# VH-VL binders against q95uq1: the designs that were tried, part 21

Target 1, 197 residues: q95uq1
Amino acid sequence: MSDNHEEESNVPAYVPGKHVSVDQLKQQDAEDEALKRYKESLLGTGVHAPKDDPRKLVIKEMKIQIEGRPDTIYPLDTKELIKEMKTKPFVLKESCHYKITLTFNIQHDIVSGLKQTNTVYRKGIKVSTEKHMLGSFAPQALAHSVTNPRHGWEEAPSGMLARGSYTAKVVFTDDDNEEHLSVEYAFSIKSDWKSDD
Key: E = the ipSAE of ESMFold2; O = the ipSAE of OpenDDE; V2 = 0.75 times the mean of E and O plus 0.25 times the DockQ between their complexes.

## First folded at step 5 (VH-VL)

Design M19 (framework fv_sonavibart; at its last look DockQ between E and O 0.33; V2 from the best seeds 0.00; counts 0 for: pae E 4.1 > 2)
Fold by ESMFold2, look of step 6:
Structure M19 (fold): chain C 197 residues (1-197), chain A 124 residues (1-124), chain B 103 residues (1-103)
Amino acid sequence: as target 1 above (197 residues)
Amino acid sequence: QVQLQQSGPGLVKPSQTLSLTCAISGDSVSSNSAAWNWIRQSPSRGLEWLGRTYYEDMWYNDYAESVKSRITINPDTSKNQFSLQLNSVTPEDTAVYYCARETYDFLSGYFDYWGQGTMVTVSS
Amino acid sequence: DIQMTQSPSSLSASVGDRVTITCRTSQSIDSYLNWYQQKPGKAPKLLIYAASSLQSGVPSRFSGSGSGTDFTLTISSLQPEDFATYYCQQSETFGQGTKVEIK
């Protein structure tokens, strides 16, 4: 698998100033329902923080987007669904263009300096580690989404040595190196797409 | 019950090739659930992984960097065996050599069956 | 390239003693650590895989615990056949061993 490090300076998720009334913002964006919901989430209206769930970061979904093909979507709303990831590998055709979007909620407190570390293995041997700085995220009702790569596409490796089955682990930590989430998953690189049911 | 039986010479002259064979019973060298390893042990280096071969739609090899230029591990499906060849040996290659089956627990492997070991001395 | 440090390098114990051996890793490996026993002139024998899972045929006096970077092998009541060297392992890396000797 190809490692491509693009050292980027990115602005984390913005929390708007609270000097504009919520009513004024809602009126300005009434025509665009999706933008309205996003604005409401940023301003704190409709925020829900479950009393019995102490997690600051709650994963919702992993989506694999492949250029020219339907998306593969993993709902991750429960511990059981997260554990099921490792039994449901996705397939990348060699040299395909893809990107991965993770969707998550932040609750209770701001998470500062969130960092994603992805480690890939082949038959128990570590073959790559990639780190991405995601930024700081405030609690809101609407989920946050981060896409890697941020711009363009990633290209799957090719050749006989690159093809095969891989396992991986993605870990989210903050500036204090506190671990907020760990997901184990699997994928394979093949010469052609597998037929779907 | 899986068993690994080693064979090969215990004395090799410097600059020659060390050749060992590991015969497998109770499993297949081409099993998709296992990998087949060579590991050696000496007082100066302790247990040292050398390399492996495994089958997943085709054959793969992984070799330790310390020996990568000199090592070859070959499967033989007709005999249900795998071999070690280590070229250009020196006295530093003197060790007990083990073959081992590797089984996986998602992110990592462990060696659940080992051959009996072959003491190999490299001396003029 | 994960460093594995076992402690102690050796210990002396009597039959019936509780023995603990520690393995520390330079990076988190979750629970992907294995333990082996080796007697002189014999191949290593797998005792524990995945930090705490007992291999079939291994006596229940052996147990493993830990996660992340700190792992422990425990022998609850040492038997005469337990005098051996013990190794931790993850991936291609082995610890340097802990020799358990009779007192």
Scores: ipSAE 0.216, ipTM 0.665, lowest interface PAE 4.1, mean pLDDT 83
Fold by ESMFold2-Fast, scan of step 5:
Structure M19 (fold): chain C 197 residues (1-197), chain A 124 residues (1-124), chain B 103 residues (1-103)
Amino acid sequence: as target 1 above (197 residues)
Amino acid sequence: QVQLQQSGPGLVKPSQTLSLTCAISGDSVSSNSAAWNWIRQSPSRGLEWLGRTYYEDMWYNDYAESVKSRITINPDTSKNQFSLQLNSVTPEDTAVYYCARETYDFLSGYFDYWGQGTMVTVSS
Amino acid sequence: DIQMTQSPSSLSASVGDRVTITCRTSQSIDSYLNWYQQKPGKAPKLLIYAASSLQSGVPSRFSGSGSGTDFTLTISSLQPEDFATYYCQQSETFGQGTKVEIK
C-alpha cells in the first residue's frame, strides 16, 4: 500500500519548555536572604570560628560519670588528644550505674541531625552497635552538652563472661551522612574497683 | 622471635577425646597483649576458628558455637603452653589443627604466628 | 556472624602478572580485614592486617586496599614463590580461599 500522511497539522512544531514560576523564584530569593541574614546574625553574636580550622564539630571533652565515684574526664579538643584516648581506658564495675556526657562546639554552620554510632568490640569481635540521635546544633559561644542515657543511669553488665577488656569506636555523622569525627576508646568491666581505678 | 610448637596424637577413635598442646617460646602465654587460638582446616569446611584463651585480670575463653559444648582450651603458665581438649570426636573432626597467636590493632585481631599444624584423623 | 566470600576461587597466572583477589563481607567491617598466604603442607602466613598494613618481612609487591564490605589483595608482579592459596579473615571468620596456580 501507500503512505497517505501528506497533510500538515495545526499542532505547533515547537513545544515550549516549562518555566519556573515567579512565585517559586521569589521564594528561593527569600530563602537565600533568610539564610544570609541568619549567617550574619551568627557572626554578629560573636561566634567566630578559627579560619584555619575547618572542623564543624569539636568535642571539648567526654565525661564518664559512675554513681558513687569521681568523674573521669577526657579532653578531646585536638586530634592528638583524640588519638591518645585509646591508651587511657576507664573501668566499670559489674552492675555499676554510669552515664557519658559529651561537651562540644559547633563551628562554621549548623549541623542538622547529629548522630552517634557506637560500636563495641571484645578481642576484635563486635559485641554491640548503638545509634543515638543527638539533635541539631548551631554555632554558639557556649558549648553544647549531651548525656547518654538522657534520663537516669545505664547499668554495666555482670557475670564472668561480661568481665574483661573492651574497645570501642564512636562515629559522629549528620543528616547528609557527612562524617565529622571518629573516636576510638577502651574500657574494662571488673568484679570490683581497684584502689588505683 | 615467637615460635609455637604443637604436640599430640594423630589418630583418635570416634567418641574419644582429642588432646593437643601448643608450647610457646618468645612470648608469655599470660601476656595481656595476646590471645592464644586453635584453628582447624579441612577440605569440607576450610579454615575454621575453634576458640581462644587469654589473660587479663583472670583467664578468659571464647569458643565457636559449632564446638562450644565439646571444647576446652586451657593455659598452663608453668610450662608456657596451652592445650585443646575436644570431646566426643566424630570423623567430621578430621582436620589439620593449628595453634596461633592473635595480636591486636586496637579494634581488630590478626594471627601473626602459627604452629606447624597437627593432622588429626578420626577413624575406627 | 559475618560471611566472607572470595573471588575467584582459583586463577591461573604467569610470573610477572598483576594478580588481584577480592574479598566481600556480608556487612561492613570498616578496615578490619587480614590476608594470609598458605603453601601446601604449611601453616598460613600473615601478609596484611587492617586491610592495608604490610606485615614486617613481607615483600612490597603485596598490597591490600578497601574498606566497608569490599576488599582487595594485589600482587603487582607475581613471583614463583607466590603460587599459593590466599585467605581473607576478620575475627573468627575466614574466606574460602583463592588458589593462585601456574598457567
Scores: ipSAE 0.369, ipTM 0.694, lowest interface PAE 2.6, mean pLDDT 85
Fold by OpenDDE, look of step 6:
Structure M19 (fold): chain C 197 residues (1-197), chain A 124 residues (1-124), chain B 103 residues (1-103)
Amino acid sequence: as target 1 above (197 residues)
Amino acid sequence: QVQLQQSGPGLVKPSQTLSLTCAISGDSVSSNSAAWNWIRQSPSRGLEWLGRTYYEDMWYNDYAESVKSRITINPDTSKNQFSLQLNSVTPEDTAVYYCARETYDFLSGYFDYWGQGTMVTVSS
Amino acid sequence: DIQMTQSPSSLSASVGDRVTITCRTSQSIDSYLNWYQQKPGKAPKLLIYAASSLQSGVPSRFSGSGSGTDFTLTISSLQPEDFATYYCQQSETFGQGTKVEIK
């Protein structure tokens, strides 16, 4: 009697990482540079926008910060670099703490009610959507920086079903639902930090 | 070049199990970059995705809700093939069945290689 | 459930004609749309993936465009071998097909 364990292949429900409570962050008085930059962004002095670039939002960098690990930085200054980013997935160890920082310039006008929508896919199937209200940003000399989560860390999903390769798309929209930027990236959730050679 | 070769009976009686096999050449059923799918086509329902199997550190299956309770897709790594089992068939399951490789372009899956198709008729 | 609507369901054209087929999705899904050609008694053949990428070996007269919920397959100059049924696909859902017939 061969017990055909019908492993109910439950579609791995991507469970978005648990927000690690701000209470652990209360001890580090370090004003989140992102919050400081956000405040500064609202006070932006009329910086001369490039006449040849009509874009209001220009991405510069995506930084993956993992607690206890070196940062992964993706320069995004060119279209080519943006395209290349998706071919260079970063690794998240299951249950690790991570955050993502996006650096961008605002040009020409204030972008009001900037919203970040992150959609994650596994094998081309949408597994999660996360929306973040970022706020309003004015043109300024210094690039804006937004970190998600704004406070604390995101915990990477854990478990056998969470492990695997993912792709994601980040879309930035304003209050008028104008799309200013889309960025595609890839990552893997693994049991350890070892790159699959 | 990737090739998919289907095999199995073209006639199944009502309430019986439809069984088909798709043999893979030029790729591996355990490829991390591919999923292996069954799709059927009928005049009444058009092209209908039934399910997939794929390997990513472990085996996964996705099934269409319409057949989820009756369908099983199994890989066979030893033979480099995958199979379809559809239980309790009715005349509504009469269709041309295709196996297909699904490849991914980051945010999208597409079916780049197909089997030759198998006409399966459910009749008493 | 994602619904795919192709238009037209059928069309008649002559060799050399420009043919345009539209596919509308019920949801703005970030997943790209793919196009297939099917001839009688044959399996579907991939033509275009990710809305606009031409599959290897497919003639350049085929092109795909669109974004959001509206996508288009274009045949710039219809050839005799192009008389077939065309399908759009997104995720696990296929359109109902567009039959291109000889006028």
Scores: ipSAE 0.060, ipTM 0.665, lowest interface PAE 2.0, mean pLDDT 87
ESMFold2 (binder alone), look of step 6: mean pLDDT 91; pTM 0.941

Design M2 (framework fv_sonavibart)
Fold by ESMFold2-Fast, scan of step 5:
Structure M2 (fold): chain C 197 residues (1-197), chain A 124 residues (1-124), chain B 103 residues (1-103)
Amino acid sequence: as target 1 above (197 residues)
Amino acid sequence: QVQLQQSGPGLVKPSQTLSLTCAISGDSVSSYSAAWNWIRQSPSRGLEWLGRTYYESKWYNDYAESVKSRITINPDTSKNQFSLQLNSVTPEDTAVYYCARETYDWLSGYFDYWGQGTMVTVSS
Amino acid sequence: DIQMTQSPSSLSASVGDRVTITCRTSQDISSYLNWYQQKPGKAPKLLIYAASSLQSGVPSRFSGSGSGTDFTLTISSLQPEDFATYYCQQSETFGQGTKVEIK
């Protein structure tokens, strides 16, 4: 319009910016300069983490979503809940459609190149290993959320030999190969759903 | 290298319990990668899977629906063997009984080693 | 229950012949099919698992193919020791199978 009170409509390309200390990030940094700059760019998005909680990755919950069924939610924000995870198996009906959502916070500093490796076992034999790059995440008040698959649904196996008990281990690592969390869980594949809640 | 050796009676009377044992060498009955099965064979019905036992933090058993109410399969880790007990037998239980190791190719099971077989006759 | 049909129920062949045995299922079993060889008085011996995987120690003249409802066992050049009963077995459930005896 003609309003002289908003004269600064153009933003300079150069922003004087806040000075960002890189020491806390680069003590364990990889040699990738682009990654280092990316980490530095996220550092301005800060949330004050509890001083008595040294964790960088805090999984708030794991949600098992099954098409046409109520969600199953596992809180995982304490070490006790993580330890008990595999004693509380969830059930998948043969050929059902499902997906898994993780809700988590990042604390203290940026986690760069967060990835998950999920390995499933049946009767001690490794039946699948899937690796997913989740991305780089900064500390912030709102929880981050990642769903796998990213779109649509996974289909559970079927058949007599697919039915049975499974165990799985998911490991979260970053670009520096730091292991942030390891969770073991269990599930079973059955011919029909269990009755009621 | 894996061998399964069977033992048990060949003649059982109707209403009695059939008991067979399968001794394992070259593998452990508590091996995480294997399940241990009982399968019988008769001319009229062919191969019939009866059940299996396997170890995953604890022991599990799966049984065929047709024998579920009469069958028990028990592992014995101290002797490295597993057994079959089939209650209330009838002449229809007359068959050659085999034990077999089951191995998996991503959820697809197959029986790679078998015992020698035990002919069981149920007669009154 | 899944029904199995094996063809032929019996066949006559000569050493050196190419032999084909087929197995059909009443419903889709993906690749959950195994082939076994059995000689009189002996336990079955695994030849092929997961429809097409050759068991260790089994001669390469044996091969399996197929998926879903139609499966084939092939012996490329029949040997004297191959005269036996052959049968397919679906690995989703054990039921009554059919068998073919090579004479």
Scores: ipSAE 0.006, ipTM 0.438, lowest interface PAE 12.5, mean pLDDT 77

Design M20 (framework fv_sonavibart)
Fold by ESMFold2-Fast, scan of step 5:
Structure M20 (fold): chain C 197 residues (1-197), chain A 124 residues (1-124), chain B 103 residues (1-103)
Amino acid sequence: as target 1 above (197 residues)
Amino acid sequence: QVQLQQSGPGLVKPSQTLSLTCAISGDSVSSYSAAWNWIRQSPSRGLEWLGRTWYEDKWYNDYAESVKSRITINPDTSKNQFSLQLNSVTPEDTAVYYCARETYDFLSGYFDYWGQGTMVTVSS
Amino acid sequence: DIQMTQSPSSLSASVGDRVTITCRTSQDISSYLNWYQQKPGKAPKLLIYAASSLQSGVPSRFSGSGSGTDFTLTISSLQPEDFATYYCQQSYTFGQGTKVEIK
């Protein structure tokens, strides 16, 4: 069912592999005071989720950073902005160095083993599928930030056959196979930058 | 209202070049929302995709591996049409040839309009 | 290459029958499967795209379902004009076809 791409796993040592609520987490700790204090530090000082927002994963923004060029930032904190992303493609120059940073909040419950699956298409043809483990994250006021690649830069493809328009779908799931979010987006690979890119 | 109208010879001798044309009405061959395809059908191979051309900032083409060395698909914007040239034909190229428009539901392509088809027989 | 297998290769049915045709893929293709109808001497006609989206102008008795590796085309009440061969397609590969014949 999956592509043959291999992925390195960087799962945090402590966070349980099963979904747990804040209340369940605290109840599980009755017999160990040190474990209880550790779990409470992971959860932070209080509940910060809006009562009317059931989302566990809220993406604040996606930032595309290209070496030697201005950053491109997509606010994604509403469902409307997520749906509109596919109408706002970004541009990569052949062989450019780039990285993508996702800034997000976790609400309501700890999300264990958050991972993304990114599938790229060129006019109906699937050209790649990559899976990345992001880690485990707790509800807290301060936003989480994950950059891929973690170190250095990723290099955009080059050559006449690499140029063109692409579409992609990224899906965020966890260790319980719960799907938190799906985002469709578009980009193009060009031989040179345009003034409006 | 999109229509695709095919023209070209029905009988071709082995080793010659097959040449077919597909005339487009109701859409532009340079429409960036579409790709223009050639697909053939034979009893032995069924429906077989041969290749496509499409326009973005320039013209692109993509061809099936089985015919890549012999095939050219070429757009003509002035006549609003596109053509197929298949070199060095053999009896195995005997088939009904269709042109088709490909459009997209963002992630996936599908063939929504087809030409009437041209029966091509490769025989000496 | 992703292989596709249609089942059955042919079937006999009567007007008013519910007809089900399946397409199985060797790899997960999510929902990226299309269905076509072809009558003798005619070009294929698009019925369903993206597994379940009905093409404009196609009667509502046609429906598509499935995801991953297993897909189904259903005709809820077969009409005389529905006797034809049906093909599934993903990317640039077509299934071998299912012929629906009069009983």
Scores: ipSAE 0.145, ipTM 0.618, lowest interface PAE 3.4, mean pLDDT 84

Design M3 (framework fv_sonavibart)
Fold by ESMFold2-Fast, scan of step 5:
Structure M3 (fold): chain C 197 residues (1-197), chain A 124 residues (1-124), chain B 103 residues (1-103)
Amino acid sequence: as target 1 above (197 residues)
Amino acid sequence: QVQLQQSGPGLVKPSQTLSLTCAISGDSVSSYSAAWNWIRQSPSRGLEWLGRTYYESKWYNDYAESVKSRITINPDTSKNQFSLQLNSVTPEDTAVYYCARETYDFYSGYFDYWGQGTMVTVSS
Amino acid sequence: DIQMTQSPSSLSASVGDRVTITCRTSQDISSYLNWYQQKPGKAPKLLIYAASSLQSGVPSRFSGSGSGTDFTLTISSLQPEDFATYYCQQSETFGQGTKVEIK
């Protein structure tokens, strides 16, 4: 694996029942069948995933919303768009209020405990690592939408030490520590929206 | 193409300030694509990163925690060079000191050009 | 603070040998691991960056592989000029070095 989640505080390092006996394997098979029936009852009929697309998580877009400013939208539903994101940085003004919304589809099966780990760097130095629980999501025709923060706004840092160019890596994992997606992106913090600082 | 040339004293007395300079040719010390580093090497500690300076609309400095209270790295755009000042030196600061250019693959840096090194002995 | 462990600490080899050096990190660093060669009395020289990218001017007998926490530097056919100490590096941290000595 590309990411080691054993040391992450918000991602379970151990799942109960992972180490099993023959009897427990038979019990788990019965539980898997029960879970399958339960999921089918929750989803109903009318959700279908392309058989040629094995992805369980498909991010349609990431929207950066800044109070009093036009939204910046990054379509991310192809691998090419995901790779391009790091070449298209966005700007945050010192102390501005912002929030980020992810719009996505779940395919094939329920994803339990979807988590986002966001690590921010300045010239290769790790300046922060933030973990956000997004929730559990089922396949459905309509895309899911999650906004961070869930209520209100996040405030961008301020001061001379906060200004500059940043890069970030966000990794999406679930309760089974399966990595679904990794995206690299860039942004800068400036004293004003069109300043060169 | 890029060359880093070091200058400075080889012998420094305990409690004094070590001062080294790295002159750059083939690149600009204010280049947005680069950071300028000091790295030292001793038998006891191996290769040890000390700090960097770089320009993005303004100058930034990052320093290793072990030397943070004693170290200053300062760019000089008019001479196209950068310097290291390490205060209150002890015999444990005895090492070969290198300057190095850092370039980046997105957020991860690598040192692609190095100065020739300066052997610094801290002794009375 | 990431810990980097190289193995072996030293090895003896002959010209023409295939040499493998490993670097293990205490935390997942994706592919962001670099390799350097240092000859006696000289500064280190960059060989490989981002785990597998060969630096311009470095012979193709050098290759890097790995991701996450386990990384490998390989010299496919050791030459006389390759007897040196090799270091891995990630951000501000260097491995302790592997010395490749003549048998």
Scores: ipSAE 0.006, ipTM 0.510, lowest interface PAE 10.1, mean pLDDT 82

Design M4 (framework fv_sonavibart)
Fold by ESMFold2-Fast, scan of step 5:
Structure M4 (fold): chain C 197 residues (1-197), chain A 124 residues (1-124), chain B 103 residues (1-103)
Amino acid sequence: as target 1 above (197 residues)
Amino acid sequence: QVQLQQSGPGLVKPSQTLSLTCAISGDSVSSYSAAWNWIRQSPSRGLEWLGRTYYESKWYNDYAESVKSRITINPDTSKNQFSLQLNSVTPEDTAVYYCARETYDFWSGYFDYWGQGTMVTVSS
Amino acid sequence: DIQMTQSPSSLSASVGDRVTITCRTSQDISSYLNWYQQKPGKAPKLLIYAASSLQSGVPSRFSGSGSGTDFTLTISSLQPEDFATYYCQQSETFGQGTKVEIK
């Protein structure tokens, strides 16, 4: 049931045109020119992308840091290393404090709104999906670094239901929905560390 | 190599409990790398996954939403088998029931060995 | 839940033909689609896993390709024993099947 009244017939209709106005074209041209100059400025600093490497995002490594334990480092700067990562699981003790750091380079052009989507699975069943906005990054000689969480530590789950083996897929996209990279990795949650505790 | 052999009644009356067993040879029901599934097939619904059981520090079960309130899948490590119990059956549960081993390529499962199938008819 | 659509529902072919069967998913599943063959009165048999990996013991005339939402099973030269129904599967979901029949 609705008590809404019909609109008066003398209200003008607005129909968007197919063509952009002259003022809008001038605004778009100014924005395109500013972006072009910005990119030329970045490349003019002596930062050059390899001609034979079309990647815009190159992950150098993923570092797993656990409070009170040695760091685990996965080099990821080649497709072969990325593919091997899923055969090298790491272990988290229930309730341990951990953080993950990504070190990466941007090539060819700025990447706007770099985002990671991390999906965790147990025996093929999706357990969680988390999305993190990483930011916008420009080509530069030194690698960028992003840590999650940004401050302090993340706490691993605890309890009988949390223990077990997990697999995960992290996908990196940008504001244009371009997929730059996908990495598969594995981990387990256990009640205690192995014999080297 | 791996073989799955099914047993259980072929005729069940409406409102009763369907019980099927799948005996495993060539692998262990508690193998870390595998999950053990029940899948059924009917002309009207096609292939329909019902649930799985698997061991990781403890036993886990996953069940399809459509049967979750009526289904139990139980492993038996001493006999190296697993069973399906489906309560309050109706004629819509009439199907061929298969057990299957699930193996994983990372997070994605695939069914590499299947039992021979058991035709189950639900009628009065 | 992911929807999976197989096409065609059935096809007629002759021995020696190249046969192509398609599976489309409602969501991106990367490369994690599997293909099965089922003959009347028998359990399904795994042919291809992870879109393109041939299961041990399966003839090389079977191949899989695709990623994301569009996947294809190809039989390069159909043999008499290949007349069967073919199913795609991802996780807990199966396609409706494609029946390959004698022309």
Scores: ipSAE 0.007, ipTM 0.514, lowest interface PAE 9.9, mean pLDDT 82

Design M5 (framework fv_sonavibart)
Fold by ESMFold2-Fast, scan of step 5:
Structure M5 (fold): chain C 197 residues (1-197), chain A 124 residues (1-124), chain B 103 residues (1-103)
Amino acid sequence: as target 1 above (197 residues)
Amino acid sequence: QVQLQQSGPGLVKPSQTLSLTCAISGDSVSSYSAAWNWIRQSPSRGLEWLGRTYYESKWYNDYAESVKSRITINPDTSKNQFSLQLNSVTPEDTAVYYCARETYDWYSGYFDYWGQGTMVTVSS
Amino acid sequence: DIQMTQSPSSLSASVGDRVTITCRTSQDISSYLNWYQQKPGKAPKLLIYAASSLQSGVPSRFSGSGSGTDFTLTISSLQPEDFATYYCQQSETFGQGTKVEIK
């Protein structure tokens, strides 16, 4: 499987779709560059990472948004919270509309070609693998944010065979094949929003 | 602690239905933490997963694409067992058939207990 | 559909040898790989699950490592009872097996 090419052309904080023209992509790149220069002027060129934290990639939170339901937010900025993530599954109702947002910081040095690989499993069966190129990121005080899908909503599967418990793993790597972070999470697809399965 | 015991015929004629049963002790066939699998082994094809049955509020079955049109796996909660029915067998279905319990870690499903195996020969 | 290739297909070794068996997958499976031992006429026996977790009752000379597409099973000091065929497995797919034979 190849990388997701839609993500490969992205600038941080801007995610063009396949239907966006070359002129629109260049215009959006210019706007993002202006915003980046503005943020750099506010934060200065000497933003320092905490001396006691060697991480280059720090995930602050993962947010699950479901249309018509309150958001679920998982703080992930410590190793303990990341390990705890898989014990707190979220529920998706059949055919519901959802999206997931990751908020993160880059520390110490530029990360070139940051890529995420998300693999979902059900009862030992791999049901999907998606690879997204996020781009190259410099250290800065303000967090970066990435939402999937960028526009609109993703639709949860439906039917007898789709219902059940799932696990997933997201792995973050870069152009040097350095693994920065791995996060495991769980979710269930159910016929309705009942707390008792 | 957990034991799986297989029973069924060794010889089946082409076009007939193969029927095998796996009796479970030390666990329940309706245990939500387990799935119950049929796996076969032949020199030409190696180890092949055929399908599973498991309980989550209701019964579910998953089947390998290669046998999906011919296979049925059924649990029997009253006898604490599960069965395999494979229709329209051909000589290519000749294999040792195993039942196996699948348990799940967050990382994967794995087969931690296996039946003794049943050699099935399909010939006229 | 994931393809799993074990290497070597067979090897000859002596008691006390360090034996290494590899399993390569056609796509990234993270750490979701298991290892089994099978002796002639017997069902496979689980040795290692989730790439590196030793099954209860399995001797500590067995270890697993790897993630993504490249996995290794190691026997640090081969014993007479270790001559067998070893299989890797991910979900519904099994490797073709590696036969460990006495020299």
Scores: ipSAE 0.000, ipTM 0.472, lowest interface PAE 13.2, mean pLDDT 80

